# Ledger of designs, part 36: miniprotein binders against q9bqp7

Target 1, 240 residues: q9bqp7
Amino acid sequence: VPQNWFPIFNPERSDKPNASDPSVPLKIPLQRNVIPSVTRVLQQTMTKQQVFLLERWKQRMILELGEDGFKEYTSNVFLQGKRFHEALESILSPQETLKERDENLLKSGYIESVQHILKDVSGVRALESAVQHETLNYIGLLDCVAEYQGKLCVIDWKTSEKPKPFIQSTFDNPLQVVAYMGAMNHDTNYSFQVQCGLIVVAYKDGSPAHPHFMDAELCSQYWTKWLLRLEEYTEKKKNQ

## First folded at step 3 (miniprotein)

Design q30
Fold by ESMFold2-Fast, scan of step 3:
Structure q30 (fold): chain B 240 residues (1-240), chain A 87 residues (1-87)
Amino acid sequence: as target 1 above (240 residues)
Amino acid sequence: DEEERRELEEKIKELLERAREHLERARELAKKGDYEEAEFEIWDAFLLIMEAEDLARELGSPELLLRVFDLREEIYWLLERIRERRE
């Protein structure tokens, strides 16, 4: 029960494309702003549970790998994630060149993992695109908006290593997705409405990715949690 | 679908039961002054609770969500007591 409740969906919008929609996926650049990003809000309002898990995870990893090993591991995870997102943007973008596509073959493990998901993805409307909630005053950079099995989704691509997953990368995934969704649904740069989310966890070894589909009802439930986190962030900012 | 719903409910209850077991182990370790080991048990309990919460939300069960929240609060209480004694 957030004090400043606002609906996730925009009753004036449809998930069907308009004739006026651009022929290529939107890629609105993220502008640096005093307005907080989704990731900043979430990082600044971590729950006691999340703080504890992150602290313990760091301590365990340092004990196992040493300080230098821990730095190498986290840097590698970051780089792999960045390359995976770049490869997916290239694959889903109609403007990509043959040279760039050939280069993406080098990222085969994660890309192989997600192949069966990609076969069900069509009608890409946005890639690596900025969203802003003009009423609630937050911004974000979403990975992808496309139809998955016929339903328009905000799609978030995640990488995971087995047997030791990077714990921080799993925090608040559903909140991230619904925050982007709510922002896009109320952002004047977009004309359509998204009601579903999809979190895709891809594996380094090429094992089939796990899709976690979120229908409109589930998105509405997580939206309430996101509003509480945003409210907490706003209160903390006032008291600084 | 009805059967899938029952299986999901049973899985959530199993996760909560396992989390409870970790909490009780943490409580016993804290009594002995083994705070570091107690915190590792709390780690395992939190991971199980996170999974239980996600599944309970998918199921749409207020009853199971309340059980998740109650167990999490018990763990927070124990963790605060441990942190106080380590000061």
Scores: ipSAE 0.179, ipTM 0.669, lowest interface PAE 4.9, mean pLDDT 83

Design q31
Fold by ESMFold2-Fast, scan of step 3:
Structure q31 (fold): chain B 240 residues (1-240), chain A 87 residues (1-87)
Amino acid sequence: as target 1 above (240 residues)
Amino acid sequence: DEEERRELEEKIKELLERAREHLERARELAKKGDYEEAELEIFDAFLLIMEAEDLARELGSPELLLRVFDLREEIYWLLERIRERRE
């Protein structure tokens, strides 16, 4: 029950393609400014449960790997995630030059993991693109907007190692997706409406990725939770 | 699909039952002064509760969501007890 509720969907927009829709996926650059990012809001408003889980996970990993081993492990996880996102942008982009840049980007187990999902993805409208909610004053960088099994979705790509699936704070993935969705639906740089989300968890060993589809009703439920997190962030910032 | 909905309900109930088992183990460990092991049990319980919450929201079940919230509060209460005694 957020005090300043605002709708996730824009009544003036349609998810149907029209003649003004660009044929090339949009890639609006993210510009640094004082407006908070989705990731900053979520990190600054973690629940007691999330903080506890993150702290205990870090301690367990340090005990297992040592402090230097933990640093190396987290650096490698970050690098692999970055390469996975770069490979996906390359694969989904119509620009052939980008697709050919690094053969190793296209051969990872993570890319093998998502092949069956990619077969159901078409009509890409945005890749690695900045969004801003002009009324609620937050920004973000979304991975992908495309049709998944015929439905226009904000798609978020995640990497996971099955024994340690929470290597990063994945607890807020649904909130992240709906925050991007709400921003895009009210961002003047975009003309279409997105009502669905998709979180794809890819595995390092090439095991089939798990798609977590979020329909409009589920997105609306998580949107309310995102608005509460945004309110909490705003209140905390006022008191600092 | 009624069968798919039933399968989801059973999965959520299973996750909640497993989380409860971890919570009870954490209580016994805390009684023995094994606070580190108790917190590891709480860690596992929270992971299960988090999955149960996501599935309950997908299902659209207020009844199961309430069970998630109630169990989470019990775990928070125990965690605060442990934290106090480790000071």
Scores: ipSAE 0.014, ipTM 0.543, lowest interface PAE 6.7, mean pLDDT 82

Design q32
Fold by ESMFold2-Fast, scan of step 3:
Structure q32 (fold): chain B 240 residues (1-240), chain A 87 residues (1-87)
Amino acid sequence: as target 1 above (240 residues)
Amino acid sequence: DEEERRELEEKIKELLERAREHLERARELAKKGDYEEAELEIYDAFLLIMEAEDLARELGSPELLLRVFDLREEIYWLLERIRERRE
């Protein structure tokens, strides 16, 4: 159990739309800060198994591709992910100016992969928006907050390729989602409550994306694990 | 539901059995001083138990999760023995 437990949900907030809520999705900019990001906390607190797998994968890829080839491969994976997120922000935004971007951004296999998921997404409230947990002192940049099949969710878009050289971080993806959720629920820049999560894994070949829905109970379970990772990060920082 | 549950249970058990086979191969390789090959077998074992853990959590089976944790502990132990001998 975490030493400094804090609730994921805010009893002062509702998930119901208010007349005073903005009609345009929120996009709070991420401010440079000494406060750690969700990504940094998770990266610095990987398990021994995760560290070993990442280490061996890196060694094998360097042997296969060479140092320059490995660098190019990792840069390409990052770029593909970035373009996928840019395309989704454009598609989900009601603002026409975002759709003036290159037509090729909207034609990837990853975008084809998520089409059936997008049909069930509506009521977008935030896109590429910064969150900060003022009490627990961490920050993050979430992908999307919208209704999925009628339920308000923090939605995280992930890409996957075959062959499978990338190490799966399935448990850390749920931790990332609930960390954003808890921060948003206690961030003064937002007025609503999110109780559900959705991880969407898109495929490069256009095969149907897999949605992983997280109800309030599952979110609460992963929230406890996130608090333990945050606590571990804080301890490591004190001991350096 | 019942048939899907049985199919998932069988998949998890197959993954655990395959992971144990890799662990035993790693032990034999370590015994012979083939530490690099032993670590490759450990790598394959870890990939299999990661998949088994994910499916066991989806199934909601405490028994299968405990089996995953026990096997992971055995793999950690062997990995530490290998690393000690290489240094």
Scores: ipSAE 0.100, ipTM 0.645, lowest interface PAE 5.4, mean pLDDT 83

Design q33
Fold by ESMFold2-Fast, scan of step 3:
Structure q33 (fold): chain B 240 residues (1-240), chain A 87 residues (1-87)
Amino acid sequence: as target 1 above (240 residues)
Amino acid sequence: DEEERRELEEKIKELLERAREHLERARELAKKGDYEEAELEILDAFLLIMEAEDLARELGSPELLLRVFDLREEIYWLLERIRERRE
């Protein structure tokens, strides 16, 4: 029961490509301003359970690795994720020269992990592209918009290490996806409709990635939860 | 497909069993007043439950999802008891 309810889908838009659509995927740069990002909203409204999990995981890692070891570990995980996203952007970009220049980025267990998913991805429309919901006042940077098994999806690429998992909040991944989806569907920089989501969890050891597909009904359910998180954020900001 | 589904079911059941073991260890530690160690065991149980939930959703198994939810509720209950004792 969000106070500022707004629909996730835009009935004026189609998911079918136009003849006039650019052949190169869109990459709108993220403009820094006072409007909160999806990640900021989620970080500022974490549940008590999420806070507990992060705190306990950090304590355990420090006990095992030491303070410096933990810092090195978290830095390494961050860099691996960044390189994985750069490699995927290169692979999915139609520019052949970009792929050749980034050959080293293509050699990782994470990339091996997603090969079977990539075979089902086509019709890329946006890569590392900014979205803004002007009415609800939030921004985001989405990873990818493309067809997965024939359905246009907001695709979010995640990395996971076995056996020491970095705490990737599975609770917030669907919220990120639908937040980006709702913003894109109402952002004047885009003309198409996205109704589905896909979260792909890639593994460092090259084990097959796990795809978590979200149909329109599931996206609508998570959209309501995202609106509640956004409302919590707005109320906290108002009371500061 | 069918064989891969059976392997996924076995993996989920293994994760649930391991989570249960961590929960029982956390329960014993909490009874001894070792709340910090108990919460570390609860962290392990939650991580295993999160993985089991993701796999059960992928598999589309209501039966295994119910088992995940039931175990998660037991973990939440113990965590609340521990947190109350520490305040």
Scores: ipSAE 0.000, ipTM 0.262, lowest interface PAE 12.2, mean pLDDT 80

Design q34
Fold by ESMFold2-Fast, scan of step 3:
Structure q34 (fold): chain B 240 residues (1-240), chain A 87 residues (1-87)
Amino acid sequence: as target 1 above (240 residues)
Amino acid sequence: DEEERRELEEKIKELLERAREHLERARELAKKGDYEEAELEIWEAFLLIMEAEDLARELGSPELLLRVFDLREEIYWLLERIRERRE
């Protein structure tokens, strides 16, 4: 159990729209600060097994591609992910103006992969938006908050090639989602409550994406694990 | 040499395919709430992936090792999801 437990859900908030909610999705910019990001906390508190698997993957990729080839491969994977997120933001945002670059991105295999998921997504409330948990002292940039099959979710879009890049992040994806959820539920820039999560894994070849839905109970369970990771991060920083 | 390498590659691919079949059976069982049966299928998948890893290391194939690691992550993901729901 975490030493300092804090609830994921805010009893003062509803997951239903109200008159104070904006008509367009929120997009609060991520500001520089000394407060750690969700991704930094997770990277700095990987388990021994996660570190071992990541290091083995890295060494094998370097053996296959060479140092320069590995750098190019990981750079390309990162760029593809960034472009995928930009395309999704464009598709889901009513106020986004379609650019020539966005037109090309909309035709990618990853976008084809998520079409069947997008058909079930509506009521977009936030896109590429910053969240901050002032009490627990962390920040993040979430991908999307929208209704999926009628339930308001924090939605996290993941890209996967065969083999899957950034293999170690797969296990931490639920922690990332609930960390964003808990932050948003207690962030004064937002007025609504999110109780569900959705991790969508999209494929480069256009094969149907895999949705991993997290109900409120499952989110609460992963929230406890996130609190433990955050506690470990804080302890490591104190012991410097 | 070439024949030995090809046979080893085929064996690794067979193990990976069998492991994925067990993983997908586990997903279907978990959807039905049959968590005990689902965990048994996950353990079968895990045993197969461990054998595939050993052989992929012997072969020295980065591509097959990455496939092993990718499938292992999926196995751990589903196992965690099932354990969270049971407890």
Scores: ipSAE 0.000, ipTM 0.115, lowest interface PAE 16.8, mean pLDDT 78

Design q35
Fold by ESMFold2-Fast, scan of step 3:
Structure q35 (fold): chain B 240 residues (1-240), chain A 87 residues (1-87)
Amino acid sequence: as target 1 above (240 residues)
Amino acid sequence: DEEERRELEEKIKELLERAREHLERARELAKKGDYEEAELEIWLAFLLIMEAEDLARELGSPELLLRVFDLREEIYWLLERIRERRE
């Protein structure tokens, strides 16, 4: 158990809509700050297993593609993910307050892959929105907060090429989700409670996306692991 | 759903058995001085136990989770031995 344990859920909040909640999904901008992001904390505290797997994957890819080919490959994976997130934000936004929809983004195999999941998503409350844990001092940018099959979830959209080429994206997905959840539950910019998570893995070939649902108990388990990673990050920073 | 729980339990056990096989293969390769192949086997073992850990947490099985931790420690021990001999 972490030395500076803090609860993931806020007993003063409800997952039911508050009368004062806006009807438009929240989009709090991420401000550049000295406070570490969730992704930085996770990157700086990878386990020996994660480091080994990442290095082996990198070596294999460079041997197969060459250094320039590897750079091009990783750039393309990043770009595909970015476009997928932009398309989902556009699809889930109830108003035209976002930038003009690029119809080409809506035609990708990834979007086809996720269609059956989107049918079960409603009541969107936040999209591409910044969260900050005021007590634990970390920030993040979450993809989506919406009801999935009637349960309010922090939803994280992932892209995958079969077989999975980006090994680091699979390691800490649950930790990322619960870190955002805990931050949002204690962030004064938000008034509601989120107790569930959903990781959706979409496939480039359009095959059905795989939803990984995380109930409150599972979120609590991963929250403890996230707190240990945050503690490790804080200690490493003090010793620098 | 008891049938779904049974399927998850069997999947976890299968993953652990496959990871064990890769670990034992890595040990034999390390004995022969084939360190690159031994590390490849370790890499495959780690991928399998990561999947097993996720499923064991989803299932809520402390027993299977402990088996994951035990196997991971054995893999770490072998990896350290290999790294020492390569230097």
Scores: ipSAE 0.013, ipTM 0.497, lowest interface PAE 7.8, mean pLDDT 82

Design q36
Fold by ESMFold2-Fast, scan of step 3:
Structure q36 (fold): chain B 240 residues (1-240), chain A 87 residues (1-87)
Amino acid sequence: as target 1 above (240 residues)
Amino acid sequence: DEEERRELEEKIKELLERAREHLERARELAKKGDYEEAELEIWDAFFLIMEAEDLARELGSPELLLRVFDLREEIYWLLERIRERRE
């Protein structure tokens, strides 16, 4: 149990649709500041298991690809992920953000992988939008807030290359989602309540993406684990 | 549905069994002083139990989750022993 417990859901907010809900998805820019991001907190508080698995993955990849090959591989995976997120933002935006069509970006295997998930996504409220938890003092940049099969969700898009998955993000994906959720629910820039999460793992070969839905109960369970990670981060900062 | 649950349960059990086989290979390698190969086997076991955990949570099986946790602790214990000897 965390010493400084705080609720994930905001009792002052309704989970029902509001007439004042914006018709255009929110996109609040992430401001650089001294307040830690969700990803920084998670990276600085990795467990011994996470450190072992990440380091072992690096060693195996370097053994297979060489130092330069490993750098090229990780750079390419980062670029693929960035392009995937850019494509999804474009697809889900009600207004075209690209001046001209980027056909190659929109026809990647990752985009093919998520087509069946996108058919169940509607009512987009936020895209690539900054969140800040004013009380707990952390920030984040969430991918998407939209209805998935009628439930308002924080949606996090992940890419996976089989057989060499990114193992680090797998452990913390649920924590990342609930951290964004809790921040958004207490961020004055937003007026709605999100109680569900969705992690979508897209595949490079176009195989159907795997959706991992998180209901309110599961989100509450992972929220407690996130609070413990945030507490660990804060204590490390004070005692260094 | 029932068919999908049965297939998922069988997949989880297969992953757990494969993970145990890797763990036992790691024990034998560690006994021989082949610590680098032992850690590679431990790595493979971790990958398998991580997948098993995700699927067991999806299935909602406390029994299979308990098996994942038990195997994870055995893997941690062996890893700690190996690292002590490599110092």
Scores: ipSAE 0.000, ipTM 0.169, lowest interface PAE 14.4, mean pLDDT 79

Design q37
Fold by ESMFold2-Fast, scan of step 3:
Structure q37 (fold): chain B 240 residues (1-240), chain A 87 residues (1-87)
Amino acid sequence: as target 1 above (240 residues)
Amino acid sequence: DEEERRELEEKIKELLERAREHLERARELAKKGDYEEAELEIWDAFYLIMEAEDLARELGSPELLLRVFDLREEIYWLLERIRERRE
């Protein structure tokens, strides 16, 4: 149990559309400060098992690809993920279009993979937008807030090369989503309440993406785990 | 070329068999509550099936690809069960 409980949901907010909400999705820029990011907290509080599995995966990949090949592989995975996020931001923004040079990304396997998910996405409220938890003092950059099948969700887009899953992402994905959710629900730059999460795993070969929906109860359970990770990070920081 | 195709087919079958052995070891470890060791066996199975899939696609064998997909589903199912119990 975390020593100090703080709720994920804000009783002052509603998930219903507000007339004061902007017609264009919010995109608050991330300002780097001494305040830790969600990613930093999670990276600094990995379990011994997570560290061991990540190192074993790295060693296996280096044996298979060589050191230069591994560096190229991880660089390509990162670049593909970045391009996928850029394409999704363009698709979901009514006022932005992909640049001509990036048009081929709309026809990529990853974009093909998510088409059936995108059909159920509407009412986009935020894209590539910074969140800060005012009380717990952490920041993050979330991918998307939109309605999925009529429910307002923090949506996190993931890429995966079947069958090579990125194990680090798999373990911390729900924690990342609820951390963003809790921050947004208490961030003065936003006026609405998010109670659900969605992790979408897109595949390079165009196979249908897997949606992992998180209802309010599941989000609350992962929120407790996130608070414990944040507490662990704070304790480690005091000892540095 | 028939000899080369037969050699590829044999290699794919060997990879699938080795992957299944890792999966069965993972099942026994999970049954005993050794979840960390079970997940390591799962990762060994994933690497073997990944190579099997690449070779089966190169060979163009629907039967071997189906065997890869079936084994991958079993691996994911066990991984989900292990993660649920560790939550």
Scores: ipSAE 0.000, ipTM 0.122, lowest interface PAE 15.1, mean pLDDT 79

Design q38
Fold by ESMFold2-Fast, scan of step 3:
Structure q38 (fold): chain B 240 residues (1-240), chain A 87 residues (1-87)
Amino acid sequence: as target 1 above (240 residues)
Amino acid sequence: DEEERRELEEKIKELLERAREHLERARELAKKGDYEEAELEIWDAFMLIMEAEDLARELGSPELLLRVFDLREEIYWLLERIRERRE
């Protein structure tokens, strides 16, 4: 059990639409300051297993591609992910703001992959929006908050070159989702409650994306793990 | 449903058994001084353990999660022994 426990859900909030809710999805800009991001906390508290796997993967890739080839590969993976997120933000916006992007054509495989999931997504409330947990002192930038099959979810879009049918612990994706959820539920810029998460893995070849749904119970379990990681980060920061 | 739960449980047990096989191959390779090959077997074991952990959490099985944690600790122990000898 974490020393500084705090609830993930806010009893004063509801997931039901309210007449006072904005008509367009929220997009609060992320303003960097000294407060750590979810990504930084997770990167600084990786497990020994994660560190080993990352270093071995990097060594193999460098051996196969060379230093320059490895840099090009990682740059391309990053760019593909960025373009995929931009395309999804455009698709899910009520008023399409992305009129002319040649880059969208390059995402055809990933966008094709996610089509069957998008059919079940509605009621978008936030897109590429900043969250801050004022009590626990962390920030984040979430991809999307919307209803998936009738359940309000924090949705995290992931790209993969290879099809994966099950949730894989790839750099703490479930912890990212619940960290964003807990922050949003206690952030005064938002008025609603999110209790569910969704990780969507889209594939480059257009193979059907795999949705990994997280109900409230599973989110609560990962929230405890996130609080432990945040505590570990804070302790390491203090000892530096 | 109950059938899906049984399928998940069997999948987790299969993953754990495969991970243990990789761990035992890693031990044999380490005994022979083949540290590079031993670390490749450890990498495969960790990949299987990660999948097993995700499925065990989804299933909500404390018993299977404990088996995951125990096997992971054995892998960590062997990895540290290999790392020390390569230094």
Scores: ipSAE 0.184, ipTM 0.669, lowest interface PAE 4.4, mean pLDDT 82

Design q39
Fold by ESMFold2-Fast, scan of step 3:
Formats: structure tokens, sequence, C-alpha cells
Structure q39 (fold): chain B 240 residues (1-240), chain A 87 residues (1-87)
């Protein structure tokens, strides 16, 4: 159990629409700060298991592709992910200028993969928006907050080149989602409550994306694990 | 659903059993000095344990989570011994 426990949910908030809620999704810009990001905390506190798996995966890939080939492969994976996120923001945004930009971004296999999930997404409340937990002192940039099958979710979009080997970024996906959720629920820039998460894994070949839904109970389980990782990060920085 | 919970519980137990089999193979390989092959077995064990942990959290079973943690600790112990002998 974490020494410095803090609740993930805010009892003063509701997930139902508020009259003061903007019709346009929120997009709070991420300001660079000395406060650590969710991704930094997770990268600096990898478990022995994760370190072992990542290093063995890198060794195998370098053996197959060479060092230069491995760098090109990882760069291409990140570029494809960036383009996928840009396309999703465009699709989900009500703003005309975003919808008109770069039709090529909207026609990838990843977008084909996620079509059936998008049919169940509505009521978009935030897109590519910054969150900050003022009490626990961390920040993040979340992908999307919207209703999925009637439930308000923090939604995280992931790309996968099935059947290619896993990428380090697949580690700690549930922790990333709940970290953003807890921050948003206690961030004064937002007025609503999120209690559910959704990790959507889209495939390059256009095969149907896999949705991994996280209910409130599961989010609470991973929130405790996130608090332990954050505590470990803080302890390591204090002992630098 | 009682039936769904029972199926999840059985799947978690199957994953843990398979992970233990990989651990025992890794242990035997390490005794023979086959450290590279032992680490490949540890890779498979960790993959299975990660899935078991996720499912145990979804099920909400502290008992199965403890079994995950215990098995992971055994693998950490073996991995540390292997790494010491290779350095």
Amino acid sequence: as target 1 above (240 residues)
Amino acid sequence: DEEERRELEEKIKELLERAREHLERARELAKKGDYEEAELEIWDAFILIMEAEDLARELGSPELLLRVFDLREEIYWLLERIRERRE
C-alpha cells in the first residue's frame, strides 16, 4: 500500500452533462514545467521484469535489423502513431479546419481498424488536452475523453503492427490511463468526473481494433499501482 | 456471472502453471550453464505472469495476485543468480 494515498475519484463531481460544459471539446495546452509527466514517471520506475523484457526485445530486433535498421523501425512506429493520433483528433473534432486538413491522414489502415469503435464514441469532452494533479504534482497529455457505449471514458489510442514484436510503449498502458483520470478528476480546469478507461489497440493491416475497457473497480486497482510508481519516482529524485 | 468468473479463475491458474513450468526449465538450464536459453525461458514466464496479473486484477482476486507476486519473486531470484554468474 502507498504511504501517501490519495483518491482517484472526486466525490464533488458528476459524469453527467453540465449546462456550463462547452459544446467544443477542451484542449488545454501542455506547459513545460519542472513537474514530472506521467510518461517520465513510468519510464524512470520500470520494474525489473519490464527492464528485462525491453532489453531482450531490443537485442532480438537489433540482431534482425541491425542498429540502423532498428532505429529506423522505431522512428517509423512513432511517426505512424503520431499520424494516427492527429487523424483521430481531426475526426472527433467539431472544428471545420481540422476536418479539412490532410485527407491522407484519414485513410490509413489504423483508421480502418478503429471504425467500429468510433461508431460507439460520442459526447467528446476533451481532445489532446493537458491534465495536472496539483496535490500529487504530476502532469500529462491525454488523448481523448468521450462517451464509449454510454460511459464517460479516458480513451487512449494505441497502434500495433500485428504480428510484430511488442514495443515498450505497451507497458503500463492501464497505469497511464488511470494517472490521467486521477489528474483530470482533481484538475480545476475540468468540471466533470471520469470513472472509466478505454485502451484501443488499432492494427496497421486494418483488422478490427481491440477495445480494453476498464470499469471503476479496475481503475481503482491500477490507481494504487500508479501511486506506488509515483512514490518510487519521488523517492528516487529525493535521493539523487 | 458465476460462470464467467470461474472461467477467468481457471485461465489465471493455467497461466500461472505454465509460467512455473518455464521457471523450472530455466532453473534446470541455469544449473547446466545454459544461461542464454535459461533467459529465453524467463522471457516466456514473464509474459505469462503479466497476463495473469492483468486478469487477476480484473477478477478482483487478492489470492491470485499474491500467487503472481510470489512466482515473480522466484523468477527475480533466479534471474539475479544468472546475471551474477554471467558477470
Scores: ipSAE 0.433, ipTM 0.814, lowest interface PAE 2.3, mean pLDDT 84
Fold by OpenDDE base, second read of step 4:
Structure q39 (fold): chain B 240 residues (1-240), chain A 87 residues (1-87)
Amino acid sequence: as target 1 above (240 residues)
Amino acid sequence: DEEERRELEEKIKELLERAREHLERARELAKKGDYEEAELEIWDAFILIMEAEDLARELGSPELLLRVFDLREEIYWLLERIRERRE
């Protein structure tokens, strides 16, 4: 049990976004502060087993591709991920800002993969927007806040070359999503709260993306795990 | 016992130096925009630091443990910057 329990949901905020639907999605810039990001907290609190598995994966890839081949592979994976996020931001942004859609960004297997998910996405509230949890003292940059199948979600877009049909296969991504939710729900820059999360795993080959929907109950479960990771991080910092 | 402690101390220092070398390579790669390769170098550094941390705890050396912690902070900071630039 976390020593410093804090709720994921804000009882002072209404579950329904107020009817003033901002016609434009929020895009709050990330301020570089001494405050740790969600990503930093998660990385610094990885288990020895997780690190070992990642290293073993790396070593296998180096054996297969060589060192230069592995560097090229990793560079390409990140470039593809970046382009995918840029393309999604362009797609989800209001049409008036869409003047220069680089048509080349839209011609990817990853974009093809998420088309069936995008059909169920509406009511975009935020894109590439910073969140801060003032009390728990962490920050993050969320990909998207939108309605998925009529439920307001923090949406996190991920790229993968391998199928991830189960939420458990997404590693710490559920923790990231709930961390963003908790921060957003208590960030004064946002007038609404979210109760659901969505992880979308897009595939390079254009095969249908896997949506991993997180209801309020599942979010609460992962929130407890997130708080434990945050406490571990904080303790490690105090002992430094 | 004293010789074993010295060997452990030398091993920890070696691991820390190797981790620093990886971190420096990661910084150079990140400056070039090679964020993926930079992240891989950071993970290598991180693994070495984890081993160094375990050994430093076994040795009971607060000084070496502090060096492990300092280097870990640098790794995390760089990793975060790389991810912020990828996102």
Scores: ipSAE 0.000, ipTM 0.210, lowest interface PAE 10.8, mean pLDDT 84

